# Designs tried in a protein design chat: VHH binders against Protein SAR DEFICIENT 4 (SARD4). Part 1

Every score and structure here is a prediction.

Target 1, 283 residues: Protein SAR DEFICIENT 4 (SARD4), of Arabidopsis thaliana (Mouse-ear cress) (q9fly0)
Amino acid sequence: QNYTVSSPSSLLLMPSWSSSSSLPYMGVKLVTYFPHNSSQNLPGIHGSYTLFSSTTGQTLATMDGTVLTLYRTSSVSGLGSKILARDDSQVLIMVGSGALAPHLIKSHLAAKPSLRRVIIWNRTPQRAQELAETLSKDPQHKEISFDSHDSLDQIIPLGDIISCATNSTVPLVKGEFLKPGTHLDLVGSFSHEMKECDDNAIQRGSVFVDNDTAMIEAGELAGAFERGVIKREDICGNLVELIKGDKEGRKSSTDITVFKSVGSGTVDLLTAQLVHETYLSRC
Below, numbering starts at 1 at the first letter of every chain, in headers, positions and changes, except where a header shows other numbers; antibody chains aren't numbered by Kabat.
ipSAE, averaged over its two directions, is called F for ESMFold2-Fast, E for ESMFold2 and O for OpenDDE. V2 adds 0.75 times the mean of E and O to 0.25 times the DockQ between the complexes of E and O.
[cut] marks letters that were taken out.
Atom coordinates printed by the task and the answers are left out, and those that the model quotes come from them; centres of patches stay.

## First folded at step 1 (VHH)

Design a1 (framework vhh_surovatamig_d1; at its last look DockQ between E and O 0.07; V2 from the best seeds 0.00; counts 0 for: pae E 12.6 > 2, grease 29 > 24.2, SAP .863 > .668, placed apart)
Fold by ESMFold2-Fast, scan of step 1:
Structure a1 (fold): chain B 283 residues (1-283), chain A 123 residues (1-123)
Amino acid sequence: as target 1 above (283 residues)
Amino acid sequence: EVQLVESGGGLVQPGGSLRLSCAASGFTFSSYAMSWVRQAPGKGLEWVATISGSGGSTDYVDSVKGRFTISRDNAKKSLYLQMNSLRAEDTAVYYCARDLYYDFWSGYPFDYRGQGTLVTVSS
């Protein structure tokens, strides 16, 4: 649920639970969105996650919802790359230099050990340059080059994996510039107004989603269905179907694959359970 | 020390034109993408247009494409918005903003510090 506190500020509530006895938890994520906070050097988004016993309703843990969300979101993208991207992928293009970007980069690098180069693009080039410099100093990245570039259209054709985490309402990745074999990871859009790629990228690609809600919420898909660019039946599968082997991922080295994620309360719940149980096992 | 000062707003007739200006100081202007963001009466903030640090790339919200032109002069540290064929729905306070972040989890990416400049399109 989304509630306007004082335009443009809002509060979001994201509950999740399971009827499984092996997952005796339920939780709620509370997120505040205050866009004017940037002028005060404060993050625009703050979150809290509360974990409850689904058996008794007792509060078991409270944790930072933003940190939880950054970890789970990047992990989902990495899993998408592990399943859909080519095993010989060498170049990762990171579109955006916000809070998600360093987590997404690390997740994709872990998913595809063949990666050797990361090129970062951001509307504000200084942010991309700073992130590239910071990541290049990490000893874990000794075999990986980090660069930034000012022209997105010039670097898109180089990308084996292209990961987007922006709040763009206009397409940034143009399908005509995608080379055969590319994996396109779309993380940023979660409303009908938002889209990180154009209709051509959706038409050229084999499109997968993290869950069916992406077909309702993401502007790249909802708008494409409305305009007749693709049909809902053309969606190749969701993450659960891919993991179970119920749907085939990449069929050839020349396929363009597209993974659109919007997140889920279930993955938040699973992540919170893992954090809670790990804490208890170490006490 | 970072300062953004908007000017050029006013009352105009439908179909008229206005040119907004933003004077920037306190940072390396050419290193930042710059945006115009507006807030209409009773509505939330709406992004209008962005220009890259070099000026080589521009983007617009669909409702203003072909009517508005964003430009910059890095030597003068100034941002502009040329608004043509103005409509009643363009009535808003317009803010000049630095584009600092570019994802939902970073919050709104726009650092806007001035009072804005009011544009009223009415007969």
Scores: ipSAE 0.162, ipTM 0.561, lowest interface PAE 4.2, mean pLDDT 85
Fold by ESMFold2, look of step 2:
Order: C-alpha cells, then structure tokens, then sequence
Structure a1 (fold): chain B 283 residues (1-283), chain A 123 residues (1-123)
C-alpha cells in the first residue's frame, strides 16, 4: 500500500504473516521514498521492519529495513553460490558497486573460501575503483585481490562466480562471454523491463530461483518465457528444494548455473525472526 | 546533476488531447525505465504509466488504458505522454520520473526532480 507524504515523496507499507503455528510472528516493512535526496548525496529509500507476536500482538522488535534487506539478500545469494558454484572457484566478478555490492562480495567469499580475486565493474568506473580500493585496505580480507575494470565484456570470461546487483533495463552480462563452469548470480531485476543478462545466458544455464515468485516477477525469466527461450518446466529448482536435497544442483564442472533471486515477504519475516531470537538468546 | 523538466500541460476541454514532454539530462537516459506519475489537487500520488529503457515494454494504470500512450526518444533523451479522450478526473500535476530501486524490495521507487506540469480538464 502506497501513500503520498508530500509530492513527490511516498510511504509504502508491506505486511507479512504466516498462519503456521511453527512461525508465530507477523510483521510490516515500512519504506519511504524521497527522490530528491540524491541531490544531497543521501539515500532516496529508507526502510524499517517491525516484528510482532502473532499469538499476542505484542511488538517484539523494530529494525532497520535497509540493513535487514542487505543482509538477507546477500545471505540468499551466498547460499546459492555455496550450493551451485564450483568448489574450486577463484575469481568473483561483481557487477555493480552500490550498497549491496560489499555485502554480496562478503557473502560469496564466505561461501567459497577458494576465491582469491574480486574484480568490480560499475557503469561509473570511478565508483568501482573506489570500492575496490576500500576493500583492499580491509584487514579481514588480506588474502584477496580487489581491483576494478572498465570493460565488463572483457572480464566476464575470467569469472567463476558473477554476481549482479544493478537496476539495469539493458542486459549487461552477455551469455556468449560466459565460460563453461560459471555461476551467475542475478540479484537485481524485479519487474518485466529490468534485466541483468541476455536470453543466451538463460538458455545456456541451468536456472534456479530463490522462490517460485521469480518466474513471475523477474524480467530475465518472464521475458524469456514469453519469447519462448525457455519454458517454466525447465527451471531446475528453488532454494528450499536444493537445501532439502529434493533437487540436484550443479551436475558437472562445465555446467553454467544461474541463480535468480527476487526476495519474498516470508524470507523477510524469517530473517527478522532470526535477528530477534539472537537478541533473546543473549538475555 | 540529474534534471527532469516537464512541459506541455495546460487547460483542455473534456474529450480533448494533450501531449506532455520530459527533457532529461545528467544521466544515461537509455539505462533507466521511465514513468509518469500524477497528483490531483489534495490527493495522493498516482502512478500512470511506465516504459522500459529500450522502449519495448509499456504498462498503464487501468483508468488510462486505451487513452494514454507513453513513449520515449533515447537519442533526444526525451519522455512523452500522449493523452487522448481527457476526462475531468485526469486533472493533476504530472511528473516525469526515473524508475530507481535503491532497495529492490520497496516496489517501484521513483526519482522526481522537476516541478511537474499542470493539466486541467474542464469546460
């Protein structure tokens, strides 16, 4: 539900709940959009999440919605690469240098300890260079080489894991440049016109999703279904099925795997529950 | 500096037509989906239409389908809204917006930089 605060600023309310007795929580994500903040070098989007008991209605926690989203989103991508990427992966390509990028990098590095090199690309090359320089100075990752590159097409063939977190409406990752054995992690694109890769990448890859909503909401997938590039039945599985072992992930070292995530209110609720229960365990 | 400048508003009779324009500068125009949004006097902001960065996909709120057409010219860095069969309820200030997702869970956050252009539909 969207409310105008003052033109052109708005407030969005995004509730979530479960009827399951094993998940006795409900919550709401509150988002503000203040588009003119960018002229002051401030974020245009702010959010918070409020968690309630679904048994009593009591407020249990209020947490920063942007921080929750950053950790949750990067954790899902990290789990995807842990399951689907080759264990001997050495090179991570990060496409995008926005707020998600350092969190995604950290999650992939944790998921595949074999990684030794991170190359960052951004449409504004200086932003990629600045992020690489910042990460190079972090003593937590002293064994990792961080750099940036101006040409995405030139570095894609180097990547064992490629993570994309952009708001692009133009395909950035071209399937023709993917080498055998690459894991492609697609985090942006949650509408029909948004896409981070072309149809070639989708057709060549074994495609997995975080949840089945991705087949409806992700522009790379919905568009590919409409154009006949891939069928819904060709989706190899979702994250829950992979964790449970109901679906096989990577089958060979030469397969290209594609993981598309769009998020869900259920995952937001579970993440908020984990944060709250971690606080209680310290009491 | 990102700039979005709306023009083409005015007074028009019911059933009439009007074409809105938006001049964009300070960013790579073709990389962004663009939207028109409107605000009637004393009312909340209403999404009207969206067009993809390439121009290949469009979507509209139900109340304007068949009457309004969104288009873009990436070479001229311009966004357009052709409004036909105008009704009194179309009276609003119309804003041109970039479709930005700083937090991709937040739905359709829009970047509005201009003052908008007033469309008044009355006899």
Amino acid sequence: as target 1 above (283 residues)
Amino acid sequence: EVQLVESGGGLVQPGGSLRLSCAASGFTFSSYAMSWVRQAPGKGLEWVATISGSGGSTDYVDSVKGRFTISRDNAKKSLYLQMNSLRAEDTAVYYCARDLYYDFWSGYPFDYRGQGTLVTVSS
Scores: ipSAE 0.000, ipTM 0.149, lowest interface PAE 12.6, mean pLDDT 79
Fold by OpenDDE, look of step 2:
Structure a1 (fold): chain B 283 residues (1-283), chain A 123 residues (1-123)
Amino acid sequence: as target 1 above (283 residues)
Amino acid sequence: EVQLVESGGGLVQPGGSLRLSCAASGFTFSSYAMSWVRQAPGKGLEWVATISGSGGSTDYVDSVKGRFTISRDNAKKSLYLQMNSLRAEDTAVYYCARDLYYDFWSGYPFDYRGQGTLVTVSS
C-alpha cells in the first residue's frame, strides 16, 4: 500500500505472511520513496524489513530492506534466465549501471554458466565503464570479459541475454534490434509511465511475468494491452507456473523470451527466511 | 574545473517557445549524461529532462513530455532544451546539470550544475 507523504514522496508498506510449516513467518517491508533527495545527493529510496514468527508473533529479525530487495530482485531475474534463456548464451547486455546492475550481472552469470561476456550500457558512459572495470577485478569472474559501450542500439543485437534495470519512461531496448533467441529481462519498470522496451519487443517475444501484478503495474505490458499490441491472455505464464511445469517456457532456440518482474511480498518473505535461517545455522 | 553556464532564459507568454543552452567545460562532455533541472519560486528542485552521453536516449518528467526536447552537441560541448507550448507552471530557474542519472535503487553521485537561467512564463 502506497501513502503519499508529500508529493512526490511516499511511504510504501508491503506485508506478507504464511502459516505454512515450511514458511512460518510474517514480514513487512517498509519503503520510503523521496525522489527529490537527488538535490541533496542522497538516495531516494530507503527500505527496512522486519521478520516475525507466524507462530508466536515475536520479532525475529530486522533487515536492510534495500539490500534484501537487491538480492531477491536479481535472484528472480537469474531464475528467469535459468528457465527461459538458452543454455548456450554467451553475451549478457546490462542496460543500466545502478545499484541493481551488479547484482543482476552476478545472478545471470550464476544462472547461465555459458556466459562469457558482459557489456554494460548507461546513459552516462562513464558509469558503465566504471562498473565494468570494477567487475573485471572480481576474482569470481576471471573467465568473464567485461566491457562498456556508449550505444545501446549497437550492442542489442549481440545480446543473448539482455537485462534492464532502469526507470526510463522512454523505451530503451528496441525490438527491431533483438536477434532471434534473445532473452529480455525487464526489471526496472513498476508504473504505467515506465517503459524499458518498445512495443515491437513485446510483440516479438513470448512474454512471461514473475507474478500477475506485472500485467497491471508494468508500463510495457499495461500499455501494450491498452494499445492493442498484445492481449492479457497472450501472456505465456508466470514464474510459479514455469517452475511447476504448468507452462512451457522457451519453445525454440530462435524464440525471443521476455521476462517482466515487479517483485512481490512473498519473495521478500522467502528471502528474509533464507537470511534468517542461514544466520541461525552459523550461530 | 567543471563549469556549466546556462543561457537563453527570459520572459515569454503562455504558449510561447524558448530555447535554453548550456556550455560545458572542464570534463569529457560526451562521457556524461546531461540533465535540465528547474526550481520554481518557493518550490524544491525538480528534474526536467536527461539525455545520454551519446545523445541516443532521452527521458522527461511527465509534465513536459511532448513540449520540451532535450538535445546536445558533443562537438560543441553544449546542451539544449527546446521548450514549446510554455505554461505558467514552467516558470522557474533552469539549471544545466551533469550526470543526474535517476535510478530507483541507486544513490545519487555528486552532480555539478550551473548558476541557472530564469524562465518566466506570464501574460
Scores: ipSAE 0.265, ipTM 0.692, lowest interface PAE 2.0, mean pLDDT 92
ESMFold2 (binder alone), look of step 2: mean pLDDT 81; pTM 0.817

Design a10 (framework vhh_7yz9_2)
Fold by ESMFold2-Fast, scan of step 1:
Structure a10 (fold): chain B 283 residues (1-283), chain A 121 residues (1-121)
Amino acid sequence: as target 1 above (283 residues)
Amino acid sequence: QWQLVESGGGLVQAGGSLRLSCTASGSIFSINAMGWYRQTAGNEREWVAFIYSGGSTTYADSVKGRFTISRDNAKNTVYLQMNSLKPEDTAVYYCTAEFGYTLWSPQYDYWGQGTPVTVSS
């Protein structure tokens, strides 16, 4: 549910629950969206997550919704790479250097141990440079080179995995520059106006989604369906279908795979449960 | 409240020059990135050039050597000097400013109204 507090500011309620006895929890993510907060040097998005017992309704835990979202989102992208990207992938391109970027980089590196180079691009190059320097100092990444670059079009052809986490409303990744075999991970768009790649990338790629709501919410897909670029039946599968083996992932070493994620309340709930149970086990 | 206003568009012959201006209703001193996008007939919007708070610039390959972006913080204005114009440069040009912080990148971009540029042969 979305409530406009005062335009363009809003409050979002994102409840999730399951009828399954194996998941005896329910939760609510509360998110405030205040886009003009930057003028006061404040983040535009704030969030909290409350976990309840689904059998009694008792409040079991409260946690930072942003931290939950960072872990949940990067884990889904990593799983997408594990299933769809080539096992011999060497170059990761990170498009965006916001809060999610370091988590995405670490997740992709864990998913594909063959990765040896990370190139970071951001509209504000200083942010990309600082992130590359910070990650270069991590002992976990002694075998990985980190760099930043100011021309996205020049580095796209180098990428075996390209991960996008931007708030872009205009295409950044141009399909014409994608090399055969590339995995394109699209994280940033969650509304019809938002779009991180062009129609050519969608046409060239075998497109997968984390869940079917991505076809409704993401501008790269909703717009492409509307313009007849691809049809809904051309979507190759969702994450559950891939995990179960109901749908084939990558069909060849030259296949370009595209993974569009928008997230889900169910994954948030599973993540909150894991955090809660881990905390209890350490007490 | 805060807005971007573009000016300087119009009709120009191939080989000619135009200077676009983008004036903000408030201070641009603290804005990290400002730039220009264009939308050609039948195509998606594409980036043209960016200028950052430190003065560094980036350009799309199609305009390198022909276009120059500059910034005047005292006038709250960003300029796009377009030289050696080609019919392929015909588009609506949009000014943008990076605002906000999100989990990914800036939460939103402020956009101008757009200014049409037509290059005749």
Scores: ipSAE 0.011, ipTM 0.263, lowest interface PAE 9.4, mean pLDDT 82

Design a11 (framework vhh_6fv0_2)
Fold by ESMFold2-Fast, scan of step 1:
Structure a11 (fold): chain B 283 residues (1-283), chain A 123 residues (1-123)
Amino acid sequence: as target 1 above (283 residues)
Amino acid sequence: QVQLQESGGGLVQPGGSLRLSCAASGFTFSSYWMYWVRQAPEKGLEWVSTINSGGGSTYYKDSVKGRFTVSRDNAKNTLYLQMNSLKPEDAAQYYCARAVLGSYYLPEGFDYRGQGTQVTVSS
């Protein structure tokens, strides 16, 4: 729910709960949006997440909502790669060098230990160069090579895993350049006007989503449905179905898999639970 | 309450030096990576440097490498930027910023920044 505090400032509430005994939690994400904060050198967006016991209603934890979102988003992408990408994947292409990029890279590297090379592309090439240099100096990445490249179309055919986290409204990844066996991870689009890949990539791929909401929110899918490129029935499964084994992931080493995520309150709740339980294990 | 307070800016001639400081309070400073970012008139926010939580790893924008040195004193909750061989293109408002989690570089990946300190380079 979106509430106007004083135009243009707003408060967003994103509650989540489950009737499942395996998830004895409920939570709420609170986001404030104050666009005029830039005049005071303050961030325009602030977030908080509060975790409650679904049994007693007690407040169990409060967390920074932005931090939670970065961890949640990258963890979901990593899980997608663990399930859908080939176990012999060697090359990761990172499309975008914003806030999510280093988290996504770490998650994909953890999901597929066979990865040995990361190539970063960004519309502003200097940002990709800076990120590649930064990551190459991290001792945790001693066995990983980091490069940047100015031409996205030239590096797409090299990618075993291609992760996109941009705010692009124009397709960046062209399906014609995807090699057989590639896993395409689409993180950046969360509205109808946003699109990180073309219709050809969607048509060539076996498409999975983190949540069914992606079919109505993401420009790559909503637009493809409208144009008849694919049908809703062609979506191969969502993350919950994949984890439970209700839907099959990759069927062959040559299949192109596509994972579109937009996030959900339920995934935020699962992430908050994990953060809380990890904290308790350290105390 | 998280607070970051920059100081040390001023007017300097090309080739001169300045040392910027950032006093941090309201959080466990030793647990966070820290940024220096800058904004010149009519330009966007630009990342300058990053230092990890322990101070052992430092990263720089290509145009400032060899001229700028970032450091920190965790006992004093203070971040520093030593700027040598200053050029006219270095003139900007300089901000101290707290990196959002862990061992990573993010140009827009900070949650708090200070009010800034102005650096002017002119002859």
Scores: ipSAE 0.000, ipTM 0.120, lowest interface PAE 18.0, mean pLDDT 80

Design a12 (framework vhh_8h5u_2)
Fold by ESMFold2-Fast, scan of step 1:
Structure a12 (fold): chain B 283 residues (1-283), chain A 124 residues (1-124)
Amino acid sequence: as target 1 above (283 residues)
Amino acid sequence: EVQVVESGGGLVQPGGSLRLSCAASGFTVSYSSNYMGWYRQAPGNQHERVAIITSGGSTNYPDSVKGRFTISRDNAKNTGYLQMNSLKSEDTAVYYCAADFGLSYYPWTHYDYWGQGTQVTVSS
């Protein structure tokens, strides 16, 4: 539910709950949207998440919406790679070096232990260089090489897994440069104007989504359906269908797989539960 | 909504200078995540990066313009600049400003707003 506080500013309420006894939680994500905040040097979006017992209604935890989103999103992308990427994947291309990038890299590395090289690209090259240096110093990554590169088009053909976390409105990943067998992970777009890859990448790939709302919300898909690049029935499956085995993932070592995620209230609830339970186990 | 508008393009002779400006309405470029950049596209070519500046002032240039072009910005005015000196005929292109204003719906990602472009022609 959206409430207009003072046009164009708003408060968004995103409640989630489950009828399942295996998920004894309910929650609400509270998001404020103040588009004029940038003039005050403040983020336009602020968020919090409150977790409740679905049995008693007691407040169990409150957490920052950013922390929840970083953990949730990187875990979903890692699961996508575990299911869809080749087991012999060696090169990860990270497109973007914002706050999510180190979490995505760690999730993909955990999902595919065959990975040995990470190449980071960012529009501001210094951010990619700094991230590569930071990650290379981590003792957990001694078997992994980290590099940055200024030309995205030159490194895309090297990628076995390409993960994109940008809010680009102009396609960054061109389908013509994707090699056979690549897994393309698209995280950044959440609205019709945003698009991290071109129509050729969508057309060449076997497309999967984290949930069906991605077909409505993501610019890479909504526009492609409208233009007839692919049809809605060409979507190969969603994450739940893949986990249950109701839909087949990768069919061959040469297939290009595409995973588009936009998130959901249910995934936020599951992530909040995991964060809460992990916190309790560490105390 | 965010508007990014370029100005300062025009016709100049080889060896001349131009200063491009990039103005965004209602936005302040924040320190932690924001950047401004200039890109160009010549007829028959792919677009290429010309200059990038971070909110902290770090800059990057390709060899083709290094030493000739200088990028700067005024965060208080929400404006970026590209000073172009010793212009060559191969610098002829439409120049685009790109900016990230930290208005991401997802706070971990960056997004770029692009201007409509300004024509720079270097010829005798």
Scores: ipSAE 0.000, ipTM 0.148, lowest interface PAE 13.5, mean pLDDT 79

Design a2 (framework vhh_7z1x_3)
Fold by ESMFold2-Fast, scan of step 1:
Structure a2 (fold): chain B 283 residues (1-283), chain A 124 residues (1-124)
Amino acid sequence: as target 1 above (283 residues)
Amino acid sequence: QVQLVETGGGLVQPGGSLRLSCTASGFTFSSYAMNWVRQAPGKGLEWLSGISGSGGSTSYADSVKGRFTISRDNAKNTLYLQMNSLQPDDTAVYFCAKEGYYDILTGYLPFDYWGQGTQVTVSS
């Protein structure tokens, strides 16, 4: 639900619940959107998430929407890697060095314990260097090597998992440079003009989405359908279908898999549950 | 300034048909994907269908696939939902929703503008 507070500012309510006994939770995400905040150096979006027991209605947790979104987005990418990437993956390439990048890296490392090297690329090379240095100092990463590189095209062929979180409107990852067996994780695009990879990557890959709205919103997919690069029926499955076993993930060690995510309320609920249960385990 | 206004709701008998319209203003309509979302009494939001800015790509939730058809007229800034073979469980408030955005720090906003909704009641 969206309520206009004062045009163009709004308040959005996004409830979610599950009929599954393995998810005895329900939640609501409250989001404020104030686009003019940028003129005051304030974020345009603020959010909170409240988690309830679906059996009693009791309030279990209230959490920051930004923190939840970083965890939610990176967890979805990690789950994609767990299902679609090869178990013997050694090299992770992180394309982008924004706020989401460290969370994506940690999620992929957790999903594929075989990973031993992380190479970071960013359009501003200094940001990639700083992130690599920061992560290399973390004691939990002592067995992982971190470095940065200025040429994306030179490192793409090294990647077993390539994760992209940029706001690029020009393709960064070129399909011709993808090696057999690579898993390509596309996080940053959410509109028709945004593309993190070219049509070749989409055509060569087995494409999966987190939910069906990705086919409308993401420039890599919406544009590819309109140009006849692939058809909607060529999409191999969504995250729910993969988790339920209704659709098969990777079919061979040489297949290139592509996972495009845009987010959903159901994944917010799953992430809130995980955050809550992790908090309880520390108490 | 951005405004979405749904019309066409009402009471219809099971097996009947209804066509919803959503008139948009305040943004470049053809540049954004548009969606239909519904909310039944006491239930959460359910995404039903989406259409690309050009109208070249459409997608549907399994619950409505084959029964509902989304379309748009960019010259008129209008989104449509043709609903056929209506069932009592299609009773809900139907919302027109504009494609949102992803802010990498603050999160994904799937729909940034919504209409007020139009009530569809399927009853004998």
Scores: ipSAE 0.000, ipTM 0.186, lowest interface PAE 10.9, mean pLDDT 83

Design a3 (framework vhh_lunsekimig_d3)
Fold by ESMFold2-Fast, scan of step 1:
Structure a3 (fold): chain B 283 residues (1-283), chain A 122 residues (1-122)
Amino acid sequence: as target 1 above (283 residues)
Amino acid sequence: EVQLVESGGGVVQPGGSLRLSCAASGFTVSSNYLYWYRQAAGIERELIASIYSGGSTNYVDSVKGRFTISRDNSENTMYLQMNSLRAEDTGLYYCARGPYYYGSGSYFLDYWGQGTLVTVSS
């Protein structure tokens, strides 16, 4: 439900629950939208997630919506790489150096232990340099080299895995520069106007989604369907189908795979459950 | 002021038809992306149909061939024609204008209607 607090500000309520005994939880995501916050140098959107027992109705946990989103999103991208990227992948390109970037890098490195080099690009080069330097000091990454580069087009052909987490409305990754065998992970677009890769990348790739909502919400796909670049029937599968083995992932070492994620309330609920249970195991 | 108002919900028999309306004010439907979401009891709100600024449409597989989204630019109204209704189509139907960005891995539509209830029951 969406409630207008005072125009144009609003509150969105997004509940989720399951009748399955394997998921004894229910939750609600609360999102506030205050567009005038930009004048105060504050984010226009804030979120919170509350987890309840589906058996008793007790409040079990309340967590920041950003923290939930970072854990949920990076885990989904890592799972995508585990299923779709080549096992001999060596170079990860991180497109964007925002809050999600370090989490995505860690998830991809965990998914593909063959990775040895991470190259970070950001529109503001200093941001990429700072992130590369910070990650290079982490002892968990002693086997990994971290670099930044100011020309995205020059590094795209080097990437075995390319992960994008930007708020771009203009395509950043050009399909013509993708080498055979690359896995392209598209995280940042969640609206029709947002687009991290061009139509050529979508057309060259075998496209998978985290859930079917991505085909309607994400600019890379919704726009491509509108222009006839690809058809809905050309989508190779979603994450559930891949996990169950109902759809085949990568078919050859030369295939380009594309994974577009937008998230879902069910994945939010599962992530909140994991965070809650991890907290309890520490106590 | 931007507002979306749904109407047309009700009780119908399996195999029946129903048409939902979403009247828009404060903006022009022809220049915006518009959506129909459905929320069944016990499950999260699901996107079922969309219509883009150019007039092209998209549907979730479970309703494709049975539901038709359309708009009338002169009436500034969006519609959802529902045919061959099934028990599983029961739920609250929401009209939404979008899109709106929220962080990474989440989306937020900028305006929603209040919802209209559709019950498919004998």
Scores: ipSAE 0.000, ipTM 0.175, lowest interface PAE 14.4, mean pLDDT 81

Design a4 (framework vhh_7yz9_2)
Fold by ESMFold2-Fast, scan of step 1:
Structure a4 (fold): chain B 283 residues (1-283), chain A 123 residues (1-123)
Amino acid sequence: as target 1 above (283 residues)
Amino acid sequence: QWQLVESGGGLVQAGGSLRLSCTASGRTFSSYAMGWYRQTAGNEREWVAFITSGGSTTYADSVKGRFTISRDNAKNTVYLQMNSLKPEDTAVYYCAAELGYDYVWGSYLYDYWGQGTPVTVSS
């Protein structure tokens, strides 16, 4: 639901609920979009999430939409790596060094404890260098080496897991440079124009999605279907199917796996539930 | 909304010098990192130089020693001094401000670009 408050400003409502007894919650994400706020040094987007009991309608929790999205997005990517990446993965390539990057890095490191090296690339190399330095100072990462590199094509062949969180409209990851066994995690694209990898990467990979709307919204997939690079029926499964065991994940140690995520109201609801229950479990 | 306006582009002979300016309006400039990129026809944008809010600088290997990035926070302006210009430096030069990734929308909402200024280096 989208309401124009005053063009170009808007209010978006994104409700989610389930009839399942294992998910006794419902929620709503409220997002305001005020693009002219930047002229007053204010963020253009603000978000809030409210969690309710689906049995009584009581308000259980309210939380910042950005915090929810940080945990939601990084957790989904980490779960993808846990299921699809090789257990002997050593090298993580982080493509992008914005605010999501440190959360993605930590999530992938937690999902694959075999990881020992993180190489960060960003269009502006200074940001990658600063992030690598910051993460190197964390005592929890003493056995992890953090580097930055200014040539993406040179480091892609080194990656066992490659995680992308950029707003790129031109392919960054070229399929020809992917080594056998690599897991490619695509987080940044959410519109038809956006692409973090080329058609070759999609064609070489076993492609999985967080939910089926990724096939409509993500430029890497929607465009590939239109050009006949792959068919919709070639998509190997979604996250729910993988968790339930309805679809097989990685089939061989040399298989290239691709995980495209765009997010969903259901994942937001599940994340809000987890945050709420974790808070209640603390002393 | 940030507006970035580049100026100082034009025609120059190989071995010459040119200074590009990028003036920011509509937002607090001094808190943000600024960069210069360039693009030739048929190729993706190539990073050139970066300067942090504190004044720390980094350069692409292709321009190191020839180009200097600097900023004047009082004028809300970032500069690119280009010396010893070569024909391969011919490109449209873009000013950019990197403010971060907005997770609510899954994008770099604050990754602002100017309209670009063309630089042609003839032999």
Scores: ipSAE 0.000, ipTM 0.201, lowest interface PAE 12.8, mean pLDDT 81

